# VHH binders against Jacalin-related lectin 10 (JAL10), part 36

Target 1, 292 residues: Jacalin-related lectin 10 (JAL10), of Arabidopsis thaliana (Mouse-ear cress) (q8gwi7)
Amino acid sequence: QKLDAIGGKGGKQWDDGADHDNVAKVYIRGGLEGIQYIKFDYVKDGKTIDASIHGVSGSGFTQTFEIDYQNSEYIVSVDGYYDKSGTMQALEFKTNLKTSEVIGYPKGTTKFSLGGVNGKMVIGFHGSAGKVLNSIGAYLTTAPPTKSQLVGGLTGGEPWDDGSNYDGVKKISVTYISTLIRSINVDYEKDGQVVTRYHGMKNGDTEEFVIDYPNEYLISVEGTYNILPDDNVLVIRSLIFKTSKGRISPTYGFVSGTKFVLESQGNAIVGFYGRDGGAFDAIGVYFSPIPS
Below, E stands for the ipSAE of ESMFold2; O stands for the ipSAE of OpenDDE; V2 stands for 0.75 times the mean of E and O plus 0.25 times the DockQ between their complexes.

## First folded at step 23 (VHH; framework vhh_8h63_2)

Design l2 (from i1 with Y100W; at its last look DockQ between E and O 0.87; V2 from the best seeds 0.78)
Fold by ESMFold2, look of step 23:
Structure l2 (fold): chain B 292 residues (1-292), chain A 121 residues (1-121)
Amino acid sequence: as target 1 above (292 residues)
Amino acid sequence: ELQLVESGGGLVQAGGSLTVSCAASGFTVSSNWMGWSRQAPGKERELVAGIYTGGSTEYAKTVKGRFTISRDNAKNTLYLQMNSLKPEDTAMYYCARETWTYGSETYERYWGQGTQVTVSG
């Protein structure tokens, strides 16, 4: 998806294109006369690509903004500030993890926002520039799934990971006893087929929580974890699931210890990972943007 | 033969106290996780208190500070002391034994027949 350039008229058109996996670094030289140039380092197939400088190279200080692309950081939006003469005076970049400094001098300008489309990331830029940056536009693509933190016992049991390459969750079966969770069994959908993954021990009481995918999405996993006194291991003690339709599962297991919530605004859960050692030690999830 | 026999239930006024007991036979109470669960009419059974083999205890939020689980190993008996009773504590109270091992499929559960506690008011 190509977003039209926003800003002032003037300058010569430039276009870095959309054939990139991510943005690695932004270079901006600003001053009292406006943003003099902008340059982006892109990522393609694991390699950094230096794009052209857009604007004029000269005296002054270049400010930079690094994107930690190897740890799933990406640009989601840019705030821009341009004046009556058509000069871009300031820029501010936002990622899924942080916000840059405001680069330049935004006083007395018109502010705009470029991007900020739910579930999308910036993979390229275009615009116009002459002696200064005049306008800036962007190329968007679907953001990749993100991995939550792992909660519970981080050292006990053995790790497992279903990955994130599923369309959605159709059903979760939870096996539990009076004090803790024994296992989960997850039915995923992938390309119209059901894929089932089972983690943990089979004996206990088993209950199902059915999700009406694709009309309904799993959006939250909550629960508690605590030390299991006789074994002296930290494990998941209870689980609750919530959906996009506002449905809430029963509490499985026994509420004890530290509460956790795995949820991300605008995202569905599309995969699970965790640890199990016979008491379901830890749980984590993968988030993917809900289609708009 | 394994048996759990609850006793001591009855009718109590709100604010009152009651002790229920669970006499165990065929196994040693202190060698097992033991618990008290309750089931009110039309509701699901819920664990209210548990005691681990090492003596550590846990309580549901709804009863913590009011109920005390304990055991007498010489009598092989589990107790639940219930203080400051409320009408919502009205339920059948069940003694439970569960055995399981971390890292193993091993799991067994046994419930007693229950003892009725009714709190008026």
Scores: ipSAE 0.694, ipTM 0.892, lowest interface PAE 1.1, mean pLDDT 90
Fold by OpenDDE, look of step 23:
Structure l2 (fold): chain B 292 residues (1-292), chain A 121 residues (1-121)
Amino acid sequence: as target 1 above (292 residues)
Amino acid sequence: ELQLVESGGGLVQAGGSLTVSCAASGFTVSSNWMGWSRQAPGKERELVAGIYTGGSTEYAKTVKGRFTISRDNAKNTLYLQMNSLKPEDTAMYYCARETWTYGSETYERYWGQGTQVTVSG
């Protein structure tokens, strides 16, 4: 997705393109007369790409903003200020994790916001520049899912991973016995189709938790894990699910041991992974931004 | 021929004590996981206490410190000692045997008929 450049119409057009995986670092040289230049380091295939300077290097000050792309940080939006002449005066970058300082001098200028689309990240920039930065635009892509920690028995049973390549969760079927969770069956939505994945042992009591996708999203998985005394294995003992509409599932299984919560603010659960053997040993999830 | 027969239920005043029993036949109590569950009107059946083959016990948070699950091997009987009873403890109490092995899909649960416990406020 290409967002139009915002700011003045002066200068020459520049375009870093959209063929990047992330932005690693922003360089801005500002002065009293405006932002003199902007430069980006991009990420492609795990490597940093050094892009060209857009503008000129004058007698201003240089500030940098680093994005921890290795830890799933990405730019969400850019706020800026430009004056009547169409000169960019100040910029502020917002990531999913932090906000930069306002770089430049915003006083007496027109404010704008670039980006801020739910579920999207910035992967490139374009604009215009001459003696100063005149305008800035952005390329957006879907923000990648993030993987939660794995909770429960981390070494027992057999690992499984549904991945994150789903649009949402439509239904969870939980099978449990008196003391523990035995299995979960998840109905995923993918491209308008339902995909079901089965994990764990199927004998026991089974209950379903239906989610009204795409009007409702699974946002939280809570539960407990504890050692089974006779087998001396750590397993999931109970589960609770929560949705974006504030619905809470019944407690499945038996509340015992250590409580865990898998939740990420502003994100939906779009996939599961875990471990299972004689019981449901461990559980983890994939988070993805909830679309607007 | 498996059988679980609960007894000992009744009416008790809040703050009182009561012991329910579960006489088992057709299997050995000490060789199986045993548990007490309860079901109040309009509510789901919930595990109250469990005792594992090795003798370890687990309790629901709502009863922990007040209830004690035990077994008499000679009598092949399961017990639930309930102290400091509350009106919210009012329910049909069921004993159960549950059999399964780690790594296997095999599972069996056997319920008793239950004994009614009523706690008046």
Scores: ipSAE 0.817, ipTM 0.956, lowest interface PAE 0.5, mean pLDDT 95
ESMFold2 (binder alone), look of step 23: mean pLDDT 81; pTM 0.796

Design l3 (from i1 with Y107W; at its last look DockQ between E and O 0.79; V2 from the best seeds 0.77)
Fold by OpenDDE, look of step 23:
Structure l3 (fold): chain B 292 residues (1-292), chain A 121 residues (1-121)
Amino acid sequence: as target 1 above (292 residues)
Amino acid sequence: ELQLVESGGGLVQAGGSLTVSCAASGFTVSSNWMGWSRQAPGKERELVAGIYTGGSTEYAKTVKGRFTISRDNAKNTLYLQMNSLKPEDTAMYYCARETYTYGSETWERYWGQGTQVTVSG
């Protein structure tokens, strides 16, 4: 997705393109007359790419903003200020984790916001520049899902992974007995189709938790894990699910041992992974931004 | 021919004590996981206490420190000693036998008919 450049009409057009995986670092040289130049280091295939300077290097100050792309940080939006002459005066970058300082001098200028689309990240920039930076635009892509920690018995049973290539969760069927969780069946939404994945043993009490996707999203998985005394195996003992509408599922299984919460603010659960072997041993999830 | 027969329920004042029993037949109590569950009006049935074949016990947080599950092998009977009873403990109390093995798809639960426990405030 290409967002139009915002700012003045002056300068020559520049375009770093959208063929990047992330932005690693921003360089801005500012002065009293405006932002003199902007430069980006991009990420492609795990490597940093050094892009060209857009503008001129004059007398001023250079500030940098680093994005921890290795830890799933990415730019979400850019706020800026430009004056009546169409000169960019100040910029502020917002990532999913932090906000930069305002770089430049925003006094007496027109404020704008670039990006800020839910579920999207910036992967490239374009704009115009001459003696100063005149305008800035951006390329967006879907923000990647993030993987939670695995909780429970981390070595028992067999591993499974549904992945994160789903649009959302529509239904969870939980099979449980008096003391523990036996299995989960998850109905995923993918491209308008329902995909069901099955994990664990099938015998026990089964209950369903339906989620009204796409009007409602699964946002939290809570529960407990503890050792079963006779078998001395660490397993998931109980589960609770929460949705974006504030709905909370019943408690499935038996609350025992260590409590866990898998939740990420602003994100929905779009996939599961775990371990099972007679009992449900461990559980993890994939998070993805909730679309607007 | 399996059978679980609960007894000992009744009316008790808050702060009081009561012991319910579950007489089992057709199987050996000590050779199976046994548990007490309760169901209050309008609420789901919940496990209160369990005793494993090895003798280990587990309790719901709401009853831990107040209730004790035990078994008499000679009598083939399961017990639940309830102390410091509260009105919220009012429920039908059921004993259950549950059998399962890891790695196997076999599972079975057998319930008693229940005994009513009522705690007045």
Scores: ipSAE 0.780, ipTM 0.934, lowest interface PAE 0.6, mean pLDDT 94
Fold by ESMFold2, look of step 23:
Structure l3 (fold): chain B 292 residues (1-292), chain A 121 residues (1-121)
Amino acid sequence: as target 1 above (292 residues)
Amino acid sequence: ELQLVESGGGLVQAGGSLTVSCAASGFTVSSNWMGWSRQAPGKERELVAGIYTGGSTEYAKTVKGRFTISRDNAKNTLYLQMNSLKPEDTAMYYCARETYTYGSETWERYWGQGTQVTVSG
């Protein structure tokens, strides 16, 4: 999604494009006469891309703002401040983790915001600049999912990972016996198609929990894990699912041992990973912001 | 042939006690996980107590401290001692045997016919 440039008229148009995975660093020179230039280092396929300076370069100190992109930091929004002469006077960058200092002098200006769309991140910028920065716009994309911790038996069974490249969860089928969870079967939606992933064994009682995606999202997985006394292995013993509409599934399996909750405010679950050794040893999830 | 026969159900006053039994044949009660489940009218069947082959026991929160599962290997019989009974404990009580080992693809479950426990007032 391309957000139109906002600010004053003037200068020459520039466009860094949208073919980036993230922004690594912002370089700004601000002063009493306005923002003199801006430059962005982008990330693509793990490599930093050193883009062009927009504005004029010269002597003096450049202020910088680093984005810890390797630890899932990304720019969410930019506040800009421009005056009646068409000069960008100040900028402030906000990430999912922190807010920059206000760079420049915002007093007596018009404020605007770019971005701030839940679940979106900035991957590119465009605008206009001449002797100063005049306007700035942005390219947005869906922010990458984040990975929960893994809960349950962390050493038994074999690992599996559905990944996070799904639009949402449409249905979970849980197979269980009196003492534990045997398997899950997850129906994901991807580009209008159902993609099914199965983990565990099919023998047991099977129940379905249907989610009315995209009108409803899976937001929480909770349950318990404990040692199976006869086998001396730590496994998931029970599961409960919760949706964005406040629906709560029945408890599957048998509540025993340590409680866990996998949820993240403002996020939906879009993928699962875990461990499976014939029981259902461990479970983890991927979170993605719920669209607004 | 495998058989599970429950007995000992009946009417009991709230606060009272009752023991239900499950006589097993065709297998040894200590060689499998065994349990007691109950089903009240209009409700889902729920596991209330289980005993593992090594003797470890587990209980549903709603009955822990009031119910005790045990077995007598010489009589090949499973028991559920129910104390401090409440009207909410009224249900058909079923003895269960499950054959499951970690890592196994196989699972079998057998139920008895059930014995009715009714707790009044």
Scores: ipSAE 0.738, ipTM 0.910, lowest interface PAE 1.1, mean pLDDT 90
ESMFold2 (binder alone), look of step 23: mean pLDDT 82; pTM 0.796

Design l5 (from h5 with S104T; at its last read DockQ between E and O 0.91; V2 from the best seeds 0.83)
Fold by ESMFold2, fold request of step 24:
Structure l5 (fold): chain B 292 residues (1-292), chain A 121 residues (1-121)
Amino acid sequence: as target 1 above (292 residues)
Amino acid sequence: ELQLVESGGGLVQAGGSLTVSCAASGFTVSSNWMGWSRQAPGKERELVAFIYTGGSTEYADTVKGRFTISRDNAKNTLYLQMNSLKPEDTAMYYCARETYTYGTETYERYWGQGTQVTVSG
């Protein structure tokens, strides 16, 4: 998907293209005269690719903004600020993990936002530039699944990871006892078939939460974790699931300790990872954009 | 011969206090996880108070500050002191013993027969 360039008129068109996997680094030289040039390092097949400088090399301040692409960071949007003369005066980059400083001098300018399309990431840029950057546009693609933080006991038990290569979650069975979660059993859908993954200990009380996939998506996992007093280890104590249709499961287990929420705007949960073998020690999820 | 015998239930006015007890035989109370759960008519059983072998306690939010779980190891008896009682506390109260070992499949739970607590008001 190509987003039209936004900004001032003027300059000569440039186009880095869309044949990239990600953006690795942004270089911006700006000053009181505006953004004098911009350059992007892209990623293709695991290797960085230098693109041309857009604008002119000159005096002024230079800032860089690195994208940790190897750890699933990507650009989601760019705020731009241009003036009546057609000069881009400032830029601000936002990733799924952080926001850059405002680079340049935005006072007295027209602000716009480029990108910010739910579930999409920037893989290329185009625009216009002469003595300064005049306008900027972007190429978008579907963002890869994002791995949540791991919550709960980060040292007890052994790690497990279902991965993110499932179409969705159809059912979660939770086994719990009086004060803690014992296990989950997840029924995923993959290519029209149910794939089941079990994590934890077998004994306890078991309840099911059924999701009407693909008409309904799992979007949130909430719960608590706390030290298990006799064992002095952190474990998951309670779980609640929420869906795209506003359905909320019962609270499984026993609410105790630190609250967590694993949720990402516009995304469904498509996989789980965590730690088990001590108890049900820790949980994390994979997010993937909900289809439009 | 494992047994849990609850006693001390009865009728109490809102705002009042009541202590229920659970005499245990066939096992040692202090060597097990112990808890009090309650079941109101038409509702599912819910844990209200819990005590671990080391003596640490946990309470449901609905009873925190009003209920206190304790044990008397010499008498092998579990207690639930209930203060500031509300009509919503009306339920059958059950004592339970639980055996648990971290890192293993080991878990067992045994329920008593229950004692009725009725709060008028």
Scores: ipSAE 0.764, ipTM 0.923, lowest interface PAE 0.9, mean pLDDT 91
Fold by OpenDDE, last read:
Structure l5 (fold): chain B 292 residues (1-292), chain A 121 residues (1-121)
Amino acid sequence: as target 1 above (292 residues)
Amino acid sequence: ELQLVESGGGLVQAGGSLTVSCAASGFTVSSNWMGWSRQAPGKERELVAFIYTGGSTEYADTVKGRFTISRDNAKNTLYLQMNSLKPEDTAMYYCARETYTYGTETYERYWGQGTQVTVSG
């Protein structure tokens, strides 16, 4: 998605493109007469790419804003100020984790916000510049899924990970016995096809929770985990699922021990990971923005 | 042959107490996971209390503080002491043995025939 440039009409057009995975670093040289230049280091295939400066290097001061792209930080929006002449005076970058300082001098007559679309991240910029930065636009892409914490028995059994490369969850089948969850089977949708993943032991009572994807999304996994005294192993004891339509599943298993909630506002669960070893030891999820 | 025989059920007034028993044969109660479940008319069977082989116990929130599960090894019998009974405790009460081995597919659940507990309000 390309967002139109905001600001003045002066300067020459520049376009870094959208063929990036993230933005790693922002360079801004600010002066009393406006932002002199802006430069971005982008990320592509795990490597940083240096881009050219847009504007000119004057007598101002350079400030930098680093994005921890290796830890899933990304730019969500850019706020700024430009004056009546259409010169950018100040910019502020907002990531999913933090907000930069106002870079430059916020003495413009117009305040603007670029981006800020739910579930989107900035992966490139375009605009215009001459002796100063005149305008700035952005390219957006879907924000990557985020990984929840793993809850339950963190060391027992064997790890598994379905990943986040699914469009949604269509059905969860839970197998349980009197004291614990034994397994979950998850039907994912990927590119219009159903992909089923199986995790845990197959024997026990099995119940399924169906989600009406794409009209409904799985948004929450709740439950409890507690030790099995005889086995001295920490495992998931109960599970509850919630959807975007407000539906709540029955409680599967036996409520025991520590309660956990895996949810993220505005996001859907699109994948699972965990540990299993004859019981369902641990559970985690991947969150992805719910499509608007 | 495995056998579980529940007894001790009956009619009791709200606030009253009752103890149900489960006599086991064909296996040793103290060497197995044992539990009590109940099923009210029109409702699903609910696990209310259980005891691990090691003797640790757990209870459903609905009965916690009111019910006590125990076992007599000499008699090979499981018990459920129910105090402060409520009308909503009215149900058929079943005892069960469940065999489970961590790390394997091994699983078996064996139920008794149940004993009726009725609490009048």
Scores: ipSAE 0.837, ipTM 0.953, lowest interface PAE 0.6, mean pLDDT 94
ESMFold2, look of step 23: ipSAE 0.718; ipTM 0.900
ESMFold2 (binder alone), look of step 23: mean pLDDT 83; pTM 0.810
OpenDDE, look of step 23: ipSAE 0.803; ipTM 0.948
ESMFold2, fold request of step 24: ipSAE 0.735, 0.735; ipTM 0.908, 0.910
ESMFold2 (binder alone), fold request of step 24: mean pLDDT 83, 83, 83; pTM 0.814, 0.810, 0.809
OpenDDE, fold request of step 24: ipSAE 0.821, 0.822, 0.820; ipTM 0.958, 0.957, 0.958
ESMFold2, last read: ipSAE 0.746, 0.729, 0.762; ipTM 0.916, 0.904, 0.922
ESMFold2 (binder alone), last read: mean pLDDT 83, 83, 83; pTM 0.816, 0.810, 0.815
OpenDDE, last read: ipSAE 0.823, 0.819; ipTM 0.957, 0.956

Design l6 (from h5 with W33S Y100S Y102S; at its last look DockQ between E and O 0.49; V2 from the best seeds 0.00; counts 0 for: unsure alone 64.6 < 65)
Fold by ESMFold2, look of step 23:
Structure l6 (fold): chain B 292 residues (1-292), chain A 121 residues (1-121)
Amino acid sequence: as target 1 above (292 residues)
Amino acid sequence: ELQLVESGGGLVQAGGSLTVSCAASGFTVSSNSMGWSRQAPGKERELVAFIYTGGSTEYADTVKGRFTISRDNAKNTLYLQMNSLKPEDTAMYYCARETSTSGSETYERYWGQGTQVTVSG
């Protein structure tokens, strides 16, 4: 998604494009005359891209703002301040983790906000610049999902991970027996298609929990884990699911031991990961913001 | 031939006690994990008590402290002692043999025919 540039008229158009995974660093030179230039370092496929300077290099000091992209930091919005002459006088960058200082001198200017779209991050910039920065726009993409803690038996079975690159969950089929969970089968939606992933043992009773995606989202996975007495293995004993419409599944399996809740306010579950072997050992999820 | 025959159900006053029994044939109760499940009208069958092969027991929270599962290996019989009975304990009670190890490569479950327990308020 391309956000039109905001600010003053004038200068030459520039466009860093949208073919980036993240922004790594912002360089701004400002002074009494306004912001003289801006430069962005981007990330693509693990490599930093040293992009062009936009504006005029001159005397003065360059102020920088680093984005800790390796620890899931990204820019969500930029506040800008421009004057009647069409000069950008100040900028302030906001990430999911922190806010920069206001860079420049915003007094006597028009303020605007660029970005701040729920669930989106900035991956590119464009704008106009000549002797000074005149305007700035942005490219947005969906922010990456976040990963829950893993719950259950953390040493048994083998790890599995469906990943987080799905639009949502359409159905969960749970296979269980009187004392424990045997497996899950998850139908995801990706680009209008159903992608199915299966984890665990097939024997037991199977029930389906259908979610009316995209009108309804999976938001919570709850349950219990405990040791099975006869073989001393720590496994998932029960599961229950909740949706954005307040629907709650039956409790699958048998409530025993330590309760867990995997949920994050404002987020939907878009992927699962876990461990399974001769049992359904552990479960975790990926969260992504619910669309506004 | 494997069979489970429940007995001992009946009408009991709230606050009372009742023991239901499950006579097994075709296998040894002491060598198998077994449980009692119940099904009330209009509800799904739910496990209320389970005894593992080694003798460890587990109970649903709704019956913990009131119900006791046990085995008499000489009689090859599974029991459920139900104390402090409540009207919500009214259900058909089923005995089952069910595999319950995490590493089982096979799975078996056998139900009895059930015995009715009715608790009057």
Scores: ipSAE 0.720, ipTM 0.893, lowest interface PAE 1.0, mean pLDDT 90
Fold by OpenDDE, look of step 23:
Structure l6 (fold): chain B 292 residues (1-292), chain A 121 residues (1-121)
Amino acid sequence: as target 1 above (292 residues)
Amino acid sequence: ELQLVESGGGLVQAGGSLTVSCAASGFTVSSNSMGWSRQAPGKERELVAFIYTGGSTEYADTVKGRFTISRDNAKNTLYLQMNSLKPEDTAMYYCARETSTSGSETYERYWGQGTQVTVSG
């Protein structure tokens, strides 16, 4: 996806392209007359690519913004200021994890935002530049899956991880007894095939929650966790599932203890991870953008 | 032959109190984990209170501080004392014996027939 350049009409066109996997580093040289140049290091196939300077190197100051692409950080949006002459005065970069300082002098008459599309990441830039940076645009792609926090008993049982390499969840089978969750069985969709993963003990009452993939997506996992009084172990006590169509599953298990919600706006749950033993100890999920 | 017989249900005003009982036969209440569940019209059955074999008790967040589960070993009877009752507590209340805990290889839950509790606003 190409986003149009925002800013003035001056300068010559530049285009770094969209054939990148991420942005690793931003270089900005600012001055009193505006941003003198912008430069990006991109990521392709796990390697950094050094791109060209867009603008001129003047007597200003250089500031850098590093993106931890190796830890799944990516640029989500760029905010900026430009003046009446169409000169870019300041830029601010937002990633999924942090926000840069405002780089430059935000004395422009027009403020803009580039990007900020749910489930998208920036993988390239284009624009115009001459003696100063005049305009900036971006290329977007689908953001990779993100991992939620793990909730519940974080040290008990054995860890498991289904990963995020699925297209969606088709069905969840929950096994439970009166006071706790025993297990989950998840049917995933992967490349038109159903992949089933099972975690936990099989003895208990079992109920199924079917999701109409690809017309419907799992978007939320809620529940409670609490210490079992006799065993003195922290485990998941209840679970509730919600879908993109507003369907809510029954409450499975026993509503007791600390409440949790695993949800990410604009994203679907595409995988599970957790811990289990005699009970379901802990639960986490992988989020992926819902296809438009 | 296992049997659970609930009793004590009825109509009570909001803010009132009520105790329901579950008389057990065929097994010893004190030697088993027992629970009270309730089911309101159009809603799913939910566990409200549980007493473990060892005597530990747990309560659903919705009834915590208001309900008390207990047992009389001599009478082989399970009780649920309900205080500060609310209209939303209106439901059929069931007692159950559960022969499973964390780590158990077997599971069995036996239900009583239920007793109706109605709380008027």
Scores: ipSAE 0.747, ipTM 0.904, lowest interface PAE 0.7, mean pLDDT 94
ESMFold2 (binder alone), look of step 23: mean pLDDT 78; pTM 0.768

